# Designs tried in a protein design chat: VHH binders against NAD-dependent protein deacetylase sir-2.4 (sir-2.4). Part 12

Target 1, 292 residues: NAD-dependent protein deacetylase sir-2.4 (sir-2.4), of Caenorhabditis elegans (q95q89)
Amino acid sequence: MTSVYESLLSDYPDKGVIGKPEIRDTETEIIEKLRTLYNHFVQAKQTGKPIFVLIGAGVSTGSKLPDFRGKQGVWTLQAEGKHAEGVDFQVARPGVSHKSILALHKAGYIKTIITQNVDGLDRKVGIPVEDLIEVHGNLFLEVCQSCFSEYVREEIVMSVGLCPTGRNCEGNKRTGRSCRGKLRDATLDWDTEISLNHLDRIRKAWKQTSHLLCIGTSLEIIPMGSLPLDAKSKGIKTTTINYQETAHEKIVETAIHADVKLILYSLCNALGVNVDLGDDLPDEVPIPLKIS

## First folded at step 1 (VHH)

Design f15 (framework vhh_brivekimig_d4)
Fold by ESMFold2-Fast, scan of step 1:
Formats: sequence, structure tokens, C-alpha cells
Structure f15 (fold): chain B 292 residues (1-292), chain A 122 residues (1-122)
Amino acid sequence: as target 1 above (292 residues)
Amino acid sequence: EVQLVESGGGVVQPGGSLRLSCAASGFTFSSYGMSWVRQAPGKGPEWVSSISGSGGSTLYADSVKGRFTISRDNSKNTLYLQMNSLRPEDTALYYCATPYYDFWSGYSLDYSSQGTLVTVSS
């Protein structure tokens, strides 16, 4: 099944660089880079300054959703007159990558998580909303225009751009008072501004951040793609995990070209963090690190 | 072509007031948030204030809260900064920033315009 999200977006020609070749680090390269990342996680815990995380579409490929700029990505295939294949958003479930991120958050290594994904999986896996910034929105959310009460739906909301959905607010969920506000979708179109509330939360997160980790994102779209530049200006080092070369490969401390779930699960294993996989099993054995 | 033209700067004494304007063209003004950024002599750029596209949300730097008010008139494609209780440390070149201004890295010249000079001195 193809993603319907592309059909809801307005026509926008600049989708960033698409279809870059995949790079695959050797096991030796992965171990060396993973040790560097492991050391940042250890320091984050010891100093009380958690890791700041940016999530892109590569995190959800394990949930059978296509990414956007990979070889089989939505924009890559659209440029060829084709449609990407994947499950419907309603069928997608959090995978090993989402569960590993949740486990690292629960263990205190990660605090603020920005997701660029609209699939709602970061919320569904159980990341607390106070620590989760769904910066491009969530296809399963309607929001009251007046009181900002959120409505999580079982089916995707079939609009983007913060447009009215035709439904009305049922009352202010925070205060319990009546509200007659109209509900809108929560998903950004290309030209929709990012919430000032989200930007403020990001600004505040930097004050308590030791390291930036960018997972499964090409970093092609501003403003979130520029987070490694933000980090550099504050003396904070960045690690990226992505098969394709990112827009900021030259300025990051460590660029890991490997499967997202392998790196995250291996990191959890090295840190002694238990990942609740339920019925899921990782495709690969965690990479052992020598800890002394 | 995106164009931003600032005006309203000048010389004032401490405690005085100025109103800055930014005339925007070349994009759908009401759809984008806008910011004011300043650069004091010999210092790097400092973010001052931001406003949402609708004007419903505003954000201020701690150094200017309670003294400055950001506003916009979408019918005129114009952004404003009302500056009250001005201090010598407010002396700077003030820039209207595009919706692509980065609050975290500071001001990027790729998003800047010519600016308008504000001098607070006795």
C-alpha cells in the first residue's frame, strides 16, 4: 500500500536532495563509531545533561513505512512517476528503533525528542508528550483552535496545513471548562509555520543538552535539518545515523552509516538498558562493545 | 524575490521610545512567522522577538520582555517592533528576519536585510 500523505501535501518543488547512494560502514567502523556514541551517553548520564534526539523517516522503515529520500523513498519514486509501497498508517506499529529510543528515554539518557515523522509512532510507543516534539505534526491528531485540546483518532485525519476538519471541541481537557472551538488537523503542509511553542521548547532543551543524535534523517529540510549547525554554535557535538550522506556530514563528529535499529539496539545492550520488545525481535544480534 | 525593508531607527535618549517597521514582499506574508534580530557594535547577532503568521503568538528575549512589543499588519505586509524604556545596551542595528531565521545558531546573513540603526545615548 502506498502512503497517502504525499497526496495531501501542496505542490512544492524543493524537496531537498533525493536518491543519494547508500553507504555501509564495516563492522570495525561501526564498533569504533558506536564506542564514541556510547561514551557520549555515559557522559550524559554522569553530568545530568541528556542526549537531544532528532528523528526522521528512517526510524519508521522498520514499521514498513517508506522513507522520503532513500532509493525507494516517497519523493524519489514520485520524481520517477511512481508511488512508494508500504502499509497504511493505521496498520503501522512501533518497531525496535522506537522501542529502543523509549528505553533510553526511560533510563534517563535521552530527554527531548523531536520527530519529523507524521506517522504518530513516537507517541504510540509511549514517549511522554512533555518530552516529544512532533514538529511536523501527527496525522492521527485533531487540535482545538481555541483551547488546544488534543484528540487522538483511530484513523488518519485527511487534511494537512492546520485546516478545519468540520468537528467541534468537546471541552477544554486541561481546565474542564466548556469550549466551542473548531478542531483542525495537526499536520504541517510545506508552507505551514512551525509552532512557536515547539521552537521555544527546542530552545530550552539546548540548555540541558550534552550531545545531539540525528537518527534516520537526511537533514535536507530546514529548520530542523539545521540542528547540527545550532549544536556546533553551542559547542555541542553531533552524531548522525543514516545510510545516505546527510546535508551536514562534514560538520558532525560522527556519521554512522548503518541500520538504525542495529545501532540503537546495540547501544541499549552496551549501556545495560532493557528494551521491551514484546513480540518483536531484532533481525540482528547486538554488536558487543569492550567495556572496561 | 523575497524583499525586506526596515525603517524607524534613530537616536533617542535613555527611557525613550521608537517604533520599527519592516515592509515584506515576494512571499505570502500571513503564512509565515517573522522575527526581529539585532547586532550591537562589536558583538554577534542577538534574537529579539518573534511573532506567528496569524499574530496570535509572540515570543521575546528575556532582555526585552515587558519593554518591547512585536506586532504585524497582514493587510499591509508589515512587521512592527514597538520599543519602550530604551536603554544604552539596546543600541544596535535591527534586522527584520525571514521565516527562516534560526533562533539557536544566531542570525544568518542568508536571511538578513539591510537593517535600521537604533542608537540610545545621552
Scores: ipSAE 0.000, ipTM 0.258, lowest interface PAE 12.3, mean pLDDT 80

Design f16 (framework vhh_brivekimig_d4)
Fold by ESMFold2-Fast, scan of step 1:
Order: sequence, then structure tokens, then C-alpha cells
Structure f16 (fold): chain B 292 residues (1-292), chain A 122 residues (1-122)
Amino acid sequence: as target 1 above (292 residues)
Amino acid sequence: EVQLVESGGGVVQPGGSLRLSCAASGFTFSSYWMSWVRQAPGKGPEWVSSISSSGGSTLYADSVKGRFTISRDNSKNTLYLQMNSLRPEDTALYYCARDLVGATYYPSFDYSSQGTLVTVSS
């Protein structure tokens, strides 16, 4: 979420509602709401219908990357004639939130994870690609237009909109002949259609889930912002974790207005799930809240 | 002002067909993705189908794939939904929706307040 990424996107006038005030739940309110979420996680594992997760930019703020619509967000500051500050995508590292989500996935509580973030951190933390839907793409990926092989790069790909990068596929066809396909970036521009494969994976995930958890997203951009409406139509309840009021807060069961990493880390602690934090985290490790 | 006027709803028996229409005015129709959204009695809204500004790309909810066809006529500023092999669970108010972000990838929807009622029963 640097000026480089913003400069690669086409001009676009309407970016949804921005700059809403932050709401901060009291510790008592957080514990009560977290207890409700905890019960959904317990039930999900017992029924074999894991939690379906939607990730937005608020998950990566612990990695020193700005969000888009928060008070210090990219679009919010741009509307004020300012620019957001953050680290380069190449130096950003998974934070407590990413590591907590990975731990919950490994423990079987969550399965399908949709990320709206192009920072590649959900993939870098180790979430399996078969369970990860990078719905807006990944700045570190190139994809062959012919065989669909993915190439993970060390540096960001300097284009968006599924445009040719000038590189050629290095793979061979099953016949042993070289593929000769052209590589393209994997990151969507405003006018780029979401992959039909990704949409199909999302629709299939609904049949296997008991609860939708939306983390660090304002839900302002459709179709991903409309997932709580889809959930409601299927009798599935939604929890949101976001400091700002989301576009669909009135229809969700539980809206938690608190620090994303605090909620996720507290949930792991309550479930007895060990989070591998390692050294040199980009954010502070929160003291977990006790659900008693 | 933006106007979206749905029509074509009615009562139909299971296995029957209906064609919904949406007449659009007050904006450049050919520049926007358009969608159909429905709300069944006692349920929340459910996205049904979307069509690109040119009509070259279409998307469908799994529940309607193979039965419903979305189309548009940009010369008439009209969106259509051809509904075949209708089932009781298709009973809902159907709304046409404009992608509020224009001919771009990040759509947000503006719905008609009226909708058109589709009832599938004998």
C-alpha cells in the first residue's frame, strides 16, 4: 500500500465511504462480543463447518502498511490532499494478526480465507494456497496467460490490470514442448474483472461454513463487501472486527470495535491455539483478554 | 436523477418461465455493470447475476446457473433476466441494481425501491 501501488492503478473517482470515526468498545463490551465469537469457533469445529474469513487492509496495519478508508488510510488522506505513510511492500512482514489467522487455520477452526489485500502477506505467513483466495491479486505474482502457472517474485511486479510483463513462461507442456506463454501481472485494476475461478471457490465455501468473520474491512466494495448479505440469505451469521462502522454493521450479529490483533490473539489464547510469533515482529504482541 | 424500474414479475407454476425487465434512465447505462438481486420473504438480499457494461461477461449465483440468463440492450437502456425452470425457492422480490462505481472492477450497488415480485407456486 505504497505510492507505487496507488500510481499503478487507473484513475477512479468513487472509492466508497471513507474517513468514518473510530469506535472503541470498552473491555467489558469486547469480552462479551468475543465470547459470542468464541462460541461460533467452538461450534464450527464440532460441526465440521469451519469459519469463513474475509480479510481487509486493517489486518496489515500491524505490518506498518496503511489501510484505505481508516483515519490514516490511503483514500482518506488522498481526499484531504495528503499521502499515507508506511513501509515498502518488499520490507513488510506478517504480523500478529496474520500469524493468529494461520494458527486458527492449522487448528481446523477456519478453512477458506478471502484476502482483499495485494501485499502478499497472507501467502507469506504460510496460509495454504488451496484455502487462500487472493481476490484482488498479489503484487509479487506473475501468471502465465496460457498454462496459468504462477511465479512468485522477490520484488513487486510493476504493473496491474492483468497486463503482459514482458517475461515468458519457463514451463513445458505435457508433450515436452515449451509453453511459450506470456506472463502477466496478477493484480486487479479498478476495471479488471474478478476471476471466475475465485468466485466459484467463494460460492462453494458457503456450503461448508457455519459463520462469516470479516476482519479489518469497511465492506464498502462489492462483491466482497456484500458477503454479509449473502451470509444472511443463507442463514449464516456474521461477525465483524473493525474500528470503523462497516457498510453492513446493522445486519451483522456481532460488530467488534477493537484492535484486530488483540481480538485474534485473544481468541487463539481462549481456544488453546498456539501462535508461532517468532522474533522481530513488526507490531507489539498484545496481552490476551480472558473470556471468563 | 437515476431511475431503475423493474417489471415482468408474477405468479408462475414450478417449472415455468418469466422474463424480468429493468428500464434505466438518468445515467449512461452502457458505462455500468448491472446486476439482479433478490430478497425472499423473511430472508436477506441475495445476489443473483451480473453483466458487464458491454454485455461480454456474465456471472451467476450457483443456485441459478443453467436456469437464468442475464442480458442487456444498451440501445434501449434495458436489463433483462430470463428465468427458466423456476422453483418455489426462487420466490422473492427481484431488484435491478446499478454498479455505482461505473464501468470499473470495484462495483457497489444502487437498488430500485420497488422491485418486482416473483411467486412460484401452484
Scores: ipSAE 0.000, ipTM 0.179, lowest interface PAE 15.9, mean pLDDT 80

Design f2 (framework vhh_brivekimig_d4)
Fold by ESMFold2-Fast, scan of step 1:
Structure f2 (fold): chain B 292 residues (1-292), chain A 124 residues (1-124)
Amino acid sequence: as target 1 above (292 residues)
Amino acid sequence: EVQLVESGGGVVQPGGSLRLSCAASGFTFSSYAMSWVRQAPGKGPEWVSSISGSGGSTLYADSVKGRFTISRDNSKNTLYLQMNSLRPEDTALYYCARPGTYHKYFSGSEYDYSSQGTLVTVSS
């Protein structure tokens, strides 16, 4: 119920702009903007240059996790001396938004996905690790410092900053000897180095993409918040989906101010992409796009 | 406080070589990846090269690969950029940067923990 992750982070005063008012596009505005986004997805499939995706905390609000900078976000409420409530990370499950992104990936519309979320839900929903960049880490992940083997845990790892967890690697070296490497958490603190491997994968993704889609992120924290600037420098257009005004509204092609799961589910429906919802049900019917 | 002081810039002819240095202080240098970033007159910043904390991994922009070599000496808290086969297009202010954290990257000409940069001019 309490955001344990915030309590593990070191003190850091510059969290970007918090608590901006929500903007809600009309149904007419949503349909027009969705049509533009739909056209980018169709072109991405036709040209073999898939959509490049950046995920923020707004994708996980449908999983009963609070965002950070929204009106009811963790840092917004913390600044007011209040506490955000939600389910614990261990009980959160992938929602309609995660399942829609997975379906679009499986259908070949999306390839490289960067998630800023540490909740592990993008991995849990089944996005392949080779196409998923957990840029801020994953609270359920431990990594061996010696052999780099990953351990996905059922419970959150109770540290951040790539620090030793007190556990040892359970694997054997190629020589047949016990690894004996120390395990570390995989979650970044404010001053933790972002992986050079992740930065290289992002650099390579730019060469193979036609469009950047930023979902449920205020774009307030650098370096990921600056991806729309990188896109513009490369002649690539950006779409954002967020209730709050993002840091880069002025330079993006399309800013959709609507519910993330509604937009993603509506997009899947328009593309004829089947979403395996399991026990989840969408809050509303998909917005119909009249495509002839 | 954290400080990065660049040096080694100058004027060279096309095809020439130059070695840049960056003296780092105020943090555990060996624990951080380091980068070189440049800004040509009237243009935005361009990432040039990065090196891991241990020095075991390096990355280069396509525009400089095969011509530039990034290196570090952790015992001296110093980052280097060896620039060979210089071209007029390499003319820029060169900045030493400590990237790879949530708040260390900047848009524009200003960089976290960086000094004023060092000017490299490649002119015939």
Scores: ipSAE 0.000, ipTM 0.282, lowest interface PAE 11.9, mean pLDDT 79

Design f3 (framework vhh_brivekimig_d4)
Fold by ESMFold2-Fast, scan of step 1:
Order: C-alpha cells, then structure tokens, then sequence
Structure f3 (fold): chain B 292 residues (1-292), chain A 124 residues (1-124)
C-alpha cells in the first residue's frame, strides 16, 4: 500500500548503497556528539547564521512511512522481491521529528530546510514555503506549467516526472486574472531535472549558514547527498543523524548513530525550545545534557 | 574530480552565430543530463537548454527557442550549443552543467564544477 511512490517511479536499477548495518551509539557517545551539535546551535543564534538542514526519509519513519535504504526500506526490500509496509501518504501525519524541526525553525536556530521526502509532511507541519525546498517534489502538489501557481490536493497526484494531469489552471485568486495553463504533477522521476530555482535558493542559503545538519538520510542520492562536500569546500562543518553509515562519514565533523526523533527532541529540550506535540507523546524522554 | 571546460565564446555582431563546446571529464558523461546556463552582467543565472543522457529529450528556454540548438557527442564526452541569430540580450558568461538520472545537478548554482565559463559578447 505504502509503496505507491515506488510504483510511480520509472524502473531505475541503481538505487545507491542499500541495507547497510545499523550502528547504535552508546548513551555516552550520544551525549558527547549531541553536546557538539548543541554548541553549533548556540553559535548559530549568537552569530545570526542559522543551521542549514537536509531531511531524508528517516525523519518520516515516526509517521509510519518506510525509509528507502534501511533494513526495512523501500529499495532494500525491493532488492529482496518484497514490498515495504506503512500507512498511506494521505493518512500520514507529521511526527515528533517534524514538529521538533518546526520548533527549531520558529526559534530562529534553523532557516533553510531541504527535504528529499515527497510525503508533504514538512509542508504540512507548517514550515514556511519560503524556507522549505521540496527538492524531489511533493506528491500532493499540482503546478501550473504557465504561471507556476501551486495547487495543494487532499489526495496524492498519481503521476511523477512533471507530467500533465489533464487539469487546467483556474487563475490567480489575488489578482482575479484567468490563466488557462495546464497543470502538471510536482514530483521528480529518476530522470527529471531538479529545479534551477531550488538550486539557486540552496546556493544563496550557504552565504548565511554556520553549520549543515543532515537528518535521516543515507546521502546516496546526489546532488543533495553531496551537500557535505559543498559544506567542506566552504569551511562549514556537518553533523549527520542516521542509524546507517552515510556516504560521507569521512568528511563530516560528527556522525550521530541514533534515533532521529530522540536526538531532535533532546536538542529542543536542551535549548529550552518548546515543541507543540498536540496529542502526540514522544517515544522516549529527552537525553539531558550535563552542564558540568 | 568532475571537470567541465567551456570554450567557443567570443565577440560577434547581432545576427551572427557561435558554437560553444563543453569538454567533460571525471564522470560517466553518457549517463547524465547536460545543461547550458548563462549569467548576463549584473543579473542572476538563467537556464538556457538541457539534453538527456541519450539525446532523446531536449528542452529550451523560451528566450532561445528556434535560435539555439543543444547537442552532445557521448563518444567524445562533449556538449555543444549552436547559437544562431544572436541578439545583444544573449551577451553573458555561458556555463555548462550536468544533471543526472539520480536527480543530480552539477553547476554554478549548487556544485561548482564549472568555475570559468565562456564569455559571449553580442555587439558591433
């Protein structure tokens, strides 16, 4: 059921490295690495240069959506002739990780957020679109080919590759102008180019960036997987949060091998940032950072 | 590792023609989309044209349709841009960039593997 996105994509055999062993940092290792990350967040606030964030599928596992390259990931199971299980995209809701990222954004610690996820959850949680780059698109969006007006749908658009959907643009509500442009899906296929607008926004974000944080991504898909290389070339240090070894462990300052939601929620707690969980409860209590 | 070397720019009069070349190395050229991007003096980068890995899909900016032709020679790892009916507004530094099947794009806006570009000036 949850492999709908997989079924819409073209058949492309090279999925990058899949099924790497999970690494679990000890509590002592987590505390030391989280303290380093905490210091970067404090410096970002003090210098007015926010943290630049890259999101992968591991952020949405708390929303009962599978990742792609973990041991139960979409591509990993596909290689075994199996299908990944989870909820439908229409049913998925932002989890503790999404809400923690939003809280850190609202508090001014992070600014530009790139998401590789097509689930629309980063948008749904309330991250402002001017600070959110849905680099692989969003399954819930249709876009006018002529005026680029976006239509947020309640159900997923059942195509990828920026293909016409058969619907027409209804015009700009603010100006009252009619537009008869054709609508297309907003989700990339394997052979679809990333938007030059998105790439320009990423380039500009580097100029106001103190640190790169890569969350829940194996860094196997490029160019986004190569962001730590871009950071290094600019003298900017990177932290990764992922159970699996990422493609760029050797060039990052800190690699945290732990649960994404645990690290993000613990970071919010340490910074004194309130996370609006609504009716949700976090799976684990925050790890306290010792002040010594 | 990835290197893109542009050439073929110069000074040409309005209505003239130029052929730009981009020599690629350090990656499997035949597996990647290739693009031309330009930056006019005092303006931001503008996408010009893209060509798929096989050459079967070609896209052009509206400003250059009918005047420019993108092509590639995978045996020579070379991308071309044939520019006809040049206008003063085409004056820019032209960069080649790569976009891949794995949703990758290399170029001045994200991965700066093309550092210099080739200057095209359209004037008397």
Amino acid sequence: as target 1 above (292 residues)
Amino acid sequence: EVQLVESGGGVVQPGGSLRLSCAASGFTFSSYWMSWVRQAPGKGPEWVSSISSSGSTILYADSVKGRFTISRDNSKNTLYLQMNSLRPEDTALYYCATSGLERKFYGPSTLDYSSQGTLVTVSS
Scores: ipSAE 0.000, ipTM 0.163, lowest interface PAE 12.4, mean pLDDT 79

Design f4 (framework vhh_brivekimig_d4)
Fold by ESMFold2-Fast, scan of step 1:
Structure f4 (fold): chain B 292 residues (1-292), chain A 123 residues (1-123)
Amino acid sequence: as target 1 above (292 residues)
Amino acid sequence: EVQLVESGGGVVQPGGSLRLSCAASGFTFSRYAMSWVRQAPGKGPEWVSSISGSGGSTLYADSVKGRFTISRDNSKNTLYLQMNSLRPEDTALYYCAKYPSGTKWTYGEFDYSSQGTLVTVSS
């Protein structure tokens, strides 16, 4: 099945490197690398400098949404004349990865989270909007062009590129008169500029950051794919979690090639952080760690 | 009060098979991931395999991957480990363990373990 999102985007030929082979770390390699990451989380809390997080499409594969550049990714299959399989964005729900990130945020290990995903799941799981940068937007948001009020919809807004949706603002101005502003979508197209507000928030986040964690992203799309270079220039080390080799493997401290939800849930377990999985039976098993 | 009771250990020749069982009580079995852990003579504990509460997800140590199969029957509150193509290095005391929630240290990542059952692989 074809994803609605890719049909809304403009034709753009350069989608970055796609279809790289998957690398799978051994259990021993995972434990060693996860211990290194665990130590960064412990230090972040001790020093009051939280972990800065970048999220890509690999975080949402546990929610039955396809990624873009993996073996079964949207762009990879498109290049093969095929269609990606998954659930509709409207049916997708936050998974163990989203819930683990929320738990780490609530526990004070993580502060600023950048998501490249337009699925809205990082907001839906409950990450506070003041700490969440939806850098490519959110398919479920409309924004008033006049007063900047946000409208969270139950259904996907069927446009991208910050275009008028045909709906009007339902709010009132301070004078008591109807706003009557036009609503627009909140999702970027390939040529849409990232907001100056988001760029300023990212700049400020670096000043309080001890470590950069890039989760489920190939780092192929600029400017967010260049965050590990920015980290290095500031003396900040990076960990990546991704099955495919990222654009910056050679400059990161630790590259973990494993399932995102496995690593995040294992990290929460090691830190003593409770992840709220609701009433459902747990489908995730944390890797046991040995801590010095 | 958590109780774990094991069975199925014994002596086998290299290349042989054994099936271990662990009967659980005192907690809602289906809500917890379960694990098999082993301790060889003169060595520390080694994690072998884990299974999610629903049984939908499994993990294996590299040393046993492709040879061992973990499974569970939530209707019987029982955990299993099917061990095939056994090797002398698989000789160990095997015990089942219940995964904790919100553990503060990972050396104690299991809330409880059984007394263990001995598996001896000898030529």
Scores: ipSAE 0.000, ipTM 0.361, lowest interface PAE 12.0, mean pLDDT 82

Design f5 (framework vhh_brivekimig_d4)
Fold by ESMFold2-Fast, scan of step 1:
Structure f5 (fold): chain B 292 residues (1-292), chain A 121 residues (1-121)
Amino acid sequence: as target 1 above (292 residues)
Amino acid sequence: EVQLVESGGGVVQPGGSLRLSCAASGFTFSSYYMSWVRQAPGKGPEWVSSISGSGGSTLYADSVKGRFTISRDNSKNTLYLQMNSLRPEDTALYYCARGFSSKYLGTYDYSSQGTLVTVSS
């Protein structure tokens, strides 16, 4: 659960604006805005310049994990002396939103995906690690400090800040040499710097990008919250999908105030992209909107 | 209906040991973090320890680290707290709670009525 993650973080007063009222676009407004987004996806495929995606906590609410700043978010409820409902991270499974993003990636519409979520669900759904930037880390990962080998665990690592876990690297079989470096957690604390590798991948992604799509994020935390400003400086337009007003409503082309899974699933349906819901179907599958 | 029923409290000498138990019902026990919280006389509630749904991850307050061990038996829907090397300052009403306390909050979904632990000579 996200409250477990929050308890591991250092005390930090500037968490951005929390608890903004929900804005709910009408069906007519959603269809108009979704048509604009659909056109960007069609153009991305035709030009070979994919959509660049930023994911926030709102993508994982369908997986029974609360977001941070929404009306029922972890920080919003904490400010009210309440506890957010949810399951622990080990029980959470990818939902319709994660599966829709994966389907759009497999179909070639999306390439580079940045996730701010530490729940590991974007990785678990099957997004290739070459195209996935877990910018704040992943609670299920230990990383070797020497060779950078990743260890995916079944239990969350109960530390943040890239701290040693007490375990050692199990070896690098590809080189035929044992590494034996120390393992650390892979999750950033408030004062932990984003890795140079991640920043480099983000810089490179802009060169192959036609449109920025920010999903389920309030855009309140720098540097990722500033991506729409970076897009604007490069002549790239941004769409946001979030119930709450984001920090950058004034500069984005389209702000969709609606349920994330509804918009993503409707977009897949409109594009003729099949979403593989698997044998363990999500509790809720939205009815797709018709945009043509 | 969520129910948490505690047992195992009592009077013990400094340096002694006690094991607390919490029988849970009315929810899927293995899907939730479980916690122990205590309240000493005249003080506010203090989070003591938490355990993940599977039991593979545990976390402890600095005041009890190395002395207390949290565990669970999901087949019996039971949470445990093994308390060793008890000190007078461990004297408190101990509560079983569903959920995990943030460092900013001592709030939980549900808590029990508590079991009294007294450490005195």
Scores: ipSAE 0.005, ipTM 0.149, lowest interface PAE 16.8, mean pLDDT 81

Design f6 (framework vhh_brivekimig_d4)
Fold by ESMFold2-Fast, scan of step 1:
Structure f6 (fold): chain B 292 residues (1-292), chain A 123 residues (1-123)
Amino acid sequence: as target 1 above (292 residues)
Amino acid sequence: EVQLVESGGGVVQPGGSLRLSCAASGFTFSDYYMSWVRQAPGKGPEWVSSISSSGGSTLYADSVKGRFTISRDNSKNTLYLQMNSLRPEDTALYYCTIGGSYTKFYSGSLDYSSQGTLVTVSS
């Protein structure tokens, strides 16, 4: 089934640049660029300043969810009067990319992770919520407007824009009284402002950051799309992994045009980091590249 | 030390069949998923097929679906690839690999087996 998220959003014509051609780096180019990224990871571990990560829709394509601006992306096909194909959000499961990011987090190479994806897969794979910023929200999440308690649901919440869902909070206030708070969805619409709490957490994350890694994102949506500019202002270098040219390609240190799961799994392999794939095989297990 | 030894390759005519074997030692074979990877002359490696640790799940490259069957015998620490309806495009050196887990188990940090087994499909 096609994902329904796009139908929940309000009408907004400016969706950024869509449908850019895919670029595919050669194996030699990938190995050279991956070696540069590997060195940043090694240094992050040695200095205690982790890699800061930004995730976009390209990380979830291995979970059979469409991206937004690729050749078969949601906005690209919508502009052509077509509909993107993919599984329902309730069916999607974390893939090799999510599991690789989790493994790198557990190993201490990365700390703060910003995800622009509303699919909930970064939380579902097991990334600790204290280190995960779901900056556009999560379709499976309801939040109490009064006490900010979170309720993770089995089915998607069928609204966006931080609207009341009709459910009530079951928690108690410090005074011992019932909370009485109304629950709302946790997913942003086009005109919804990003949480000040999330912006504060991002500001604090920069203090311990050695490198910015942007994965599977076109960097077209502001303010998150401007993170490479913020990094540059702080003397921090950026690597991007995306088949399409990003909005800030010319200012980043390294732009890798390759399959996200291949690069992340190869990086884990090179670092000696075990990725727990379980007994079930994902859609495709990439063959890791040798960089040493 | 981890060792993977491939065998069963040879020269066959188009439409023919071959069964490849991979004898594994030096690690707990039943704990890891395994894969077959091939490399045609002058080309990079191409993933062919993978099988879960129990043998309950399999994946195939689109180019070999319906023609190749991957299997394993955990009691014998052996991985197999049954290749049917072989085509000239299947000509390659075939390697078995330990999939998914990078550990000190990879001999010399090789992602592929040390030698491989050559399959040549020609008329």
Scores: ipSAE 0.000, ipTM 0.282, lowest interface PAE 12.1, mean pLDDT 81

Design f7 (framework vhh_brivekimig_d4)
Fold by ESMFold2-Fast, scan of step 1:
Structure f7 (fold): chain B 292 residues (1-292), chain A 129 residues (1-129)
Amino acid sequence: as target 1 above (292 residues)
Amino acid sequence: EVQLVESGGGVVQPGGSLRLSCAASGFTFSSYAMSWVRQAPGKGPEWVSSISGSGGSTLYADSVKGRFTISRDNSKNTLYLQMNSLRPEDTALYYCAKDTSPGEYSKVWGSPGTYFDYSSQGTLVTVSS
C-alpha cells in the first residue's frame, strides 16, 4: 500500500524547500482570517467574478495520501534517507476538502480550479473537467496522442513524462470517428512541458476572477507557485491555507495556518453551502467554526 | 563558479525594441530554469519572465505579456529576452537569474541568495519619454 509515483519520476537532487516547521494559528486568528476570506467569497458571488483556486498536496492528506514537502512528506523523508508510508493511490477517496471545494463550485463561488495533484481525486469527486486544470496530470489517465480522447483507468498508469503506454486508441470519444492513435500517460515528469491549453485557460481565468485561493501548497514549484505574483501584478489579492510557511507569504493578503478541511468546511457552513459528506465522514472531523 | 553576464541594454525610444542576452557558465545550463528580473530606479525588484530548463514552459508578468518573449539556446548556454513595444515604465536594470535547484524554478523573489548566483551585474534599459 505504498505510492509508486515517486519511483516513476526522474531523479532530481532538489525538489524545492522541504521540511519547514508547521505553524498553527490560534482560534482567534483563524476566525479573523476566515472573516476576510468569507467576505471575498461573498463579493465574488455578487460581482460574478468567482474565486480562482490552486490546489496542492495538502488537500489530499485527509484522503490518507502523504504530501511532498511537509514534515512527513515524500521529498522530506527521501532527503533524510527515509521512505514515506504512502497509501496506494487506487484506494484513496475524495475527502472533506475535495467535497467542500466541489460544493463551493456547484454554488457558483469557485469556477476555475488548478490542481497540482496527480492523485485524480479532484476529478473523482466530480469537479467538471471544463473547470478543472490538472496541471501536473493524472496518474489514472491515458490520452490519445492523435485525437486527445481521455481514458480514465481504475489502476494507475505505470509511466510519467507523456510517454507511450503501449495501448491504442479505440475511437475519438468527442467526434465518434475512428482513430488509430497511440495512447500516452497524462502525468508530467520533471521539466515536462506544461500544456499550452492549460496556460491559456489560466490566462482567461485571471480576467474573470476577484481573488486567488491557494490551498495545501507550499508554492515551491513554478509556474504554479508563482500565481500569487501574477495575482499581485493584476491587483488581485491572495489567501493561502497551509500549515507550512509558503514561498510567497509576505506578499499575500491572508495566510491561514490551519487544517485545510477545517477551513473549507467552516467556510461552506458560513456561506450556507451544503456539503455532501456521505457515510464516510469520520467522527473526529472538527465542527465548523462560524464567521460571526 | 556560477557566472551570469547580461548584455544588450541601451537607450531606446518608446515603441522601440531591444534584445537582452545572458551568457551563463559554471553550471549545467539546461538543468536549470532561468528568469529575467528588473529593478527600476528607487523601486524594489520585479520578476519579469521565467523559462524552464528545456525551454518548454514560459511564464510572464502581466505587465510584459504580449510584448516580451523569453527564450534560451542550451547549445550556447545563453538566455534571451526579446523586448518589443517598449514603454517608459520598462526603464530598469535587467538581471539574469538562475534557479537554485535543478529541475525547478526559483520561488522566492527579491533575495540575491535565491535568484542571483554571484557576478550578476545587470544591463540597463532606458526608454525615453
Scores: ipSAE 0.000, ipTM 0.193, lowest interface PAE 14.4, mean pLDDT 78

Design f8 (framework vhh_brivekimig_d4)
Fold by ESMFold2-Fast, scan of step 1:
Structure f8 (fold): chain B 292 residues (1-292), chain A 123 residues (1-123)
Amino acid sequence: as target 1 above (292 residues)
Amino acid sequence: EVQLVESGGGVVQPGGSLRLSCAASGFTFSNYAMSWVRQAPGKGPEWVSSISYSGGSTLYADSVKGRFTISRDNSKNTLYLQMNSLRPEDTALYYCARELPGYKSWTGSFDYSSQGTLVTVSS
């Protein structure tokens, strides 16, 4: 169950605003906003300044994983003494949204992708690790404390907070000797600091981007929820795609209140980008909206 | 009653330095991420810097990176902003703001109930 992750986290009483109502833009509103987003994608490729992407839990709802603060979200239901329904992280598979983001990355429209999700689906779909920042970690990763080698597991690593797992590194040092370092989990707890490497990669991404796209996130946790403010200080405009009102709707250029999957797949179609959907898709392929 | 009291503003020459302080009371300071926000004449509010509740993570606006340093002392319930290599464009009213609590702290609305402290950089 997806509730396993919330059970691994330390107790933290204040989880921000939960359970906001969903806003649904009309088809006319969606098409107008999607046209604006399309123009940013075209300009990004023309100028060699690709789109910078922030992913939240709303991208993985098509994979049958619950979000955290939506009406049926983990924290929302926990506050009511209930448990969120969904598939186990171990059986979740990349959906249309993940595959659309990968296609846009492969086509050169998107470069750096920050994911707040610990489900590992952004890595599993095939986004290159050099362009992917798993800022809260990945439940399927162990990392060597000495050499920083990553070990992708089939099953969830059953700890958070960068704690030793009891396994040892299987790699060799540059000298040819066995590393013998201790492995730790890669998933952050409430009080775990974001890695310096990730913060540096984010800083560098800002210098190479023309637009910030925040997908399926309420922007309710920092420091990632503050990215639209950082964008504004740099003269970079932001688009959000989320059913719930985000923390920064007043300062973003475009707030799209629609199904993430519909917007991303429609964008791929409009750009002439082919999405490799594969044979093992957990969600339905939407009929793309026409914006021309 | 939540109170945030800024101090340390003033008039300084380009290239100069100032240290801003924000004294917090009426809440458990160590449970909240804190931010510095500024408003330059004729412009809207601009986020300057944020610091996690523990002080281990910091985030800076591009315009101040390498020049400003945010820090906190949880034992004294005080937030700081060390401003070096000041430029005329740093002229603004500076506010400290409390972030709402959440996983790594929520970035809700800024608390503008404080008076701010004026920083003027003479060109």
Scores: ipSAE 0.000, ipTM 0.224, lowest interface PAE 12.2, mean pLDDT 82

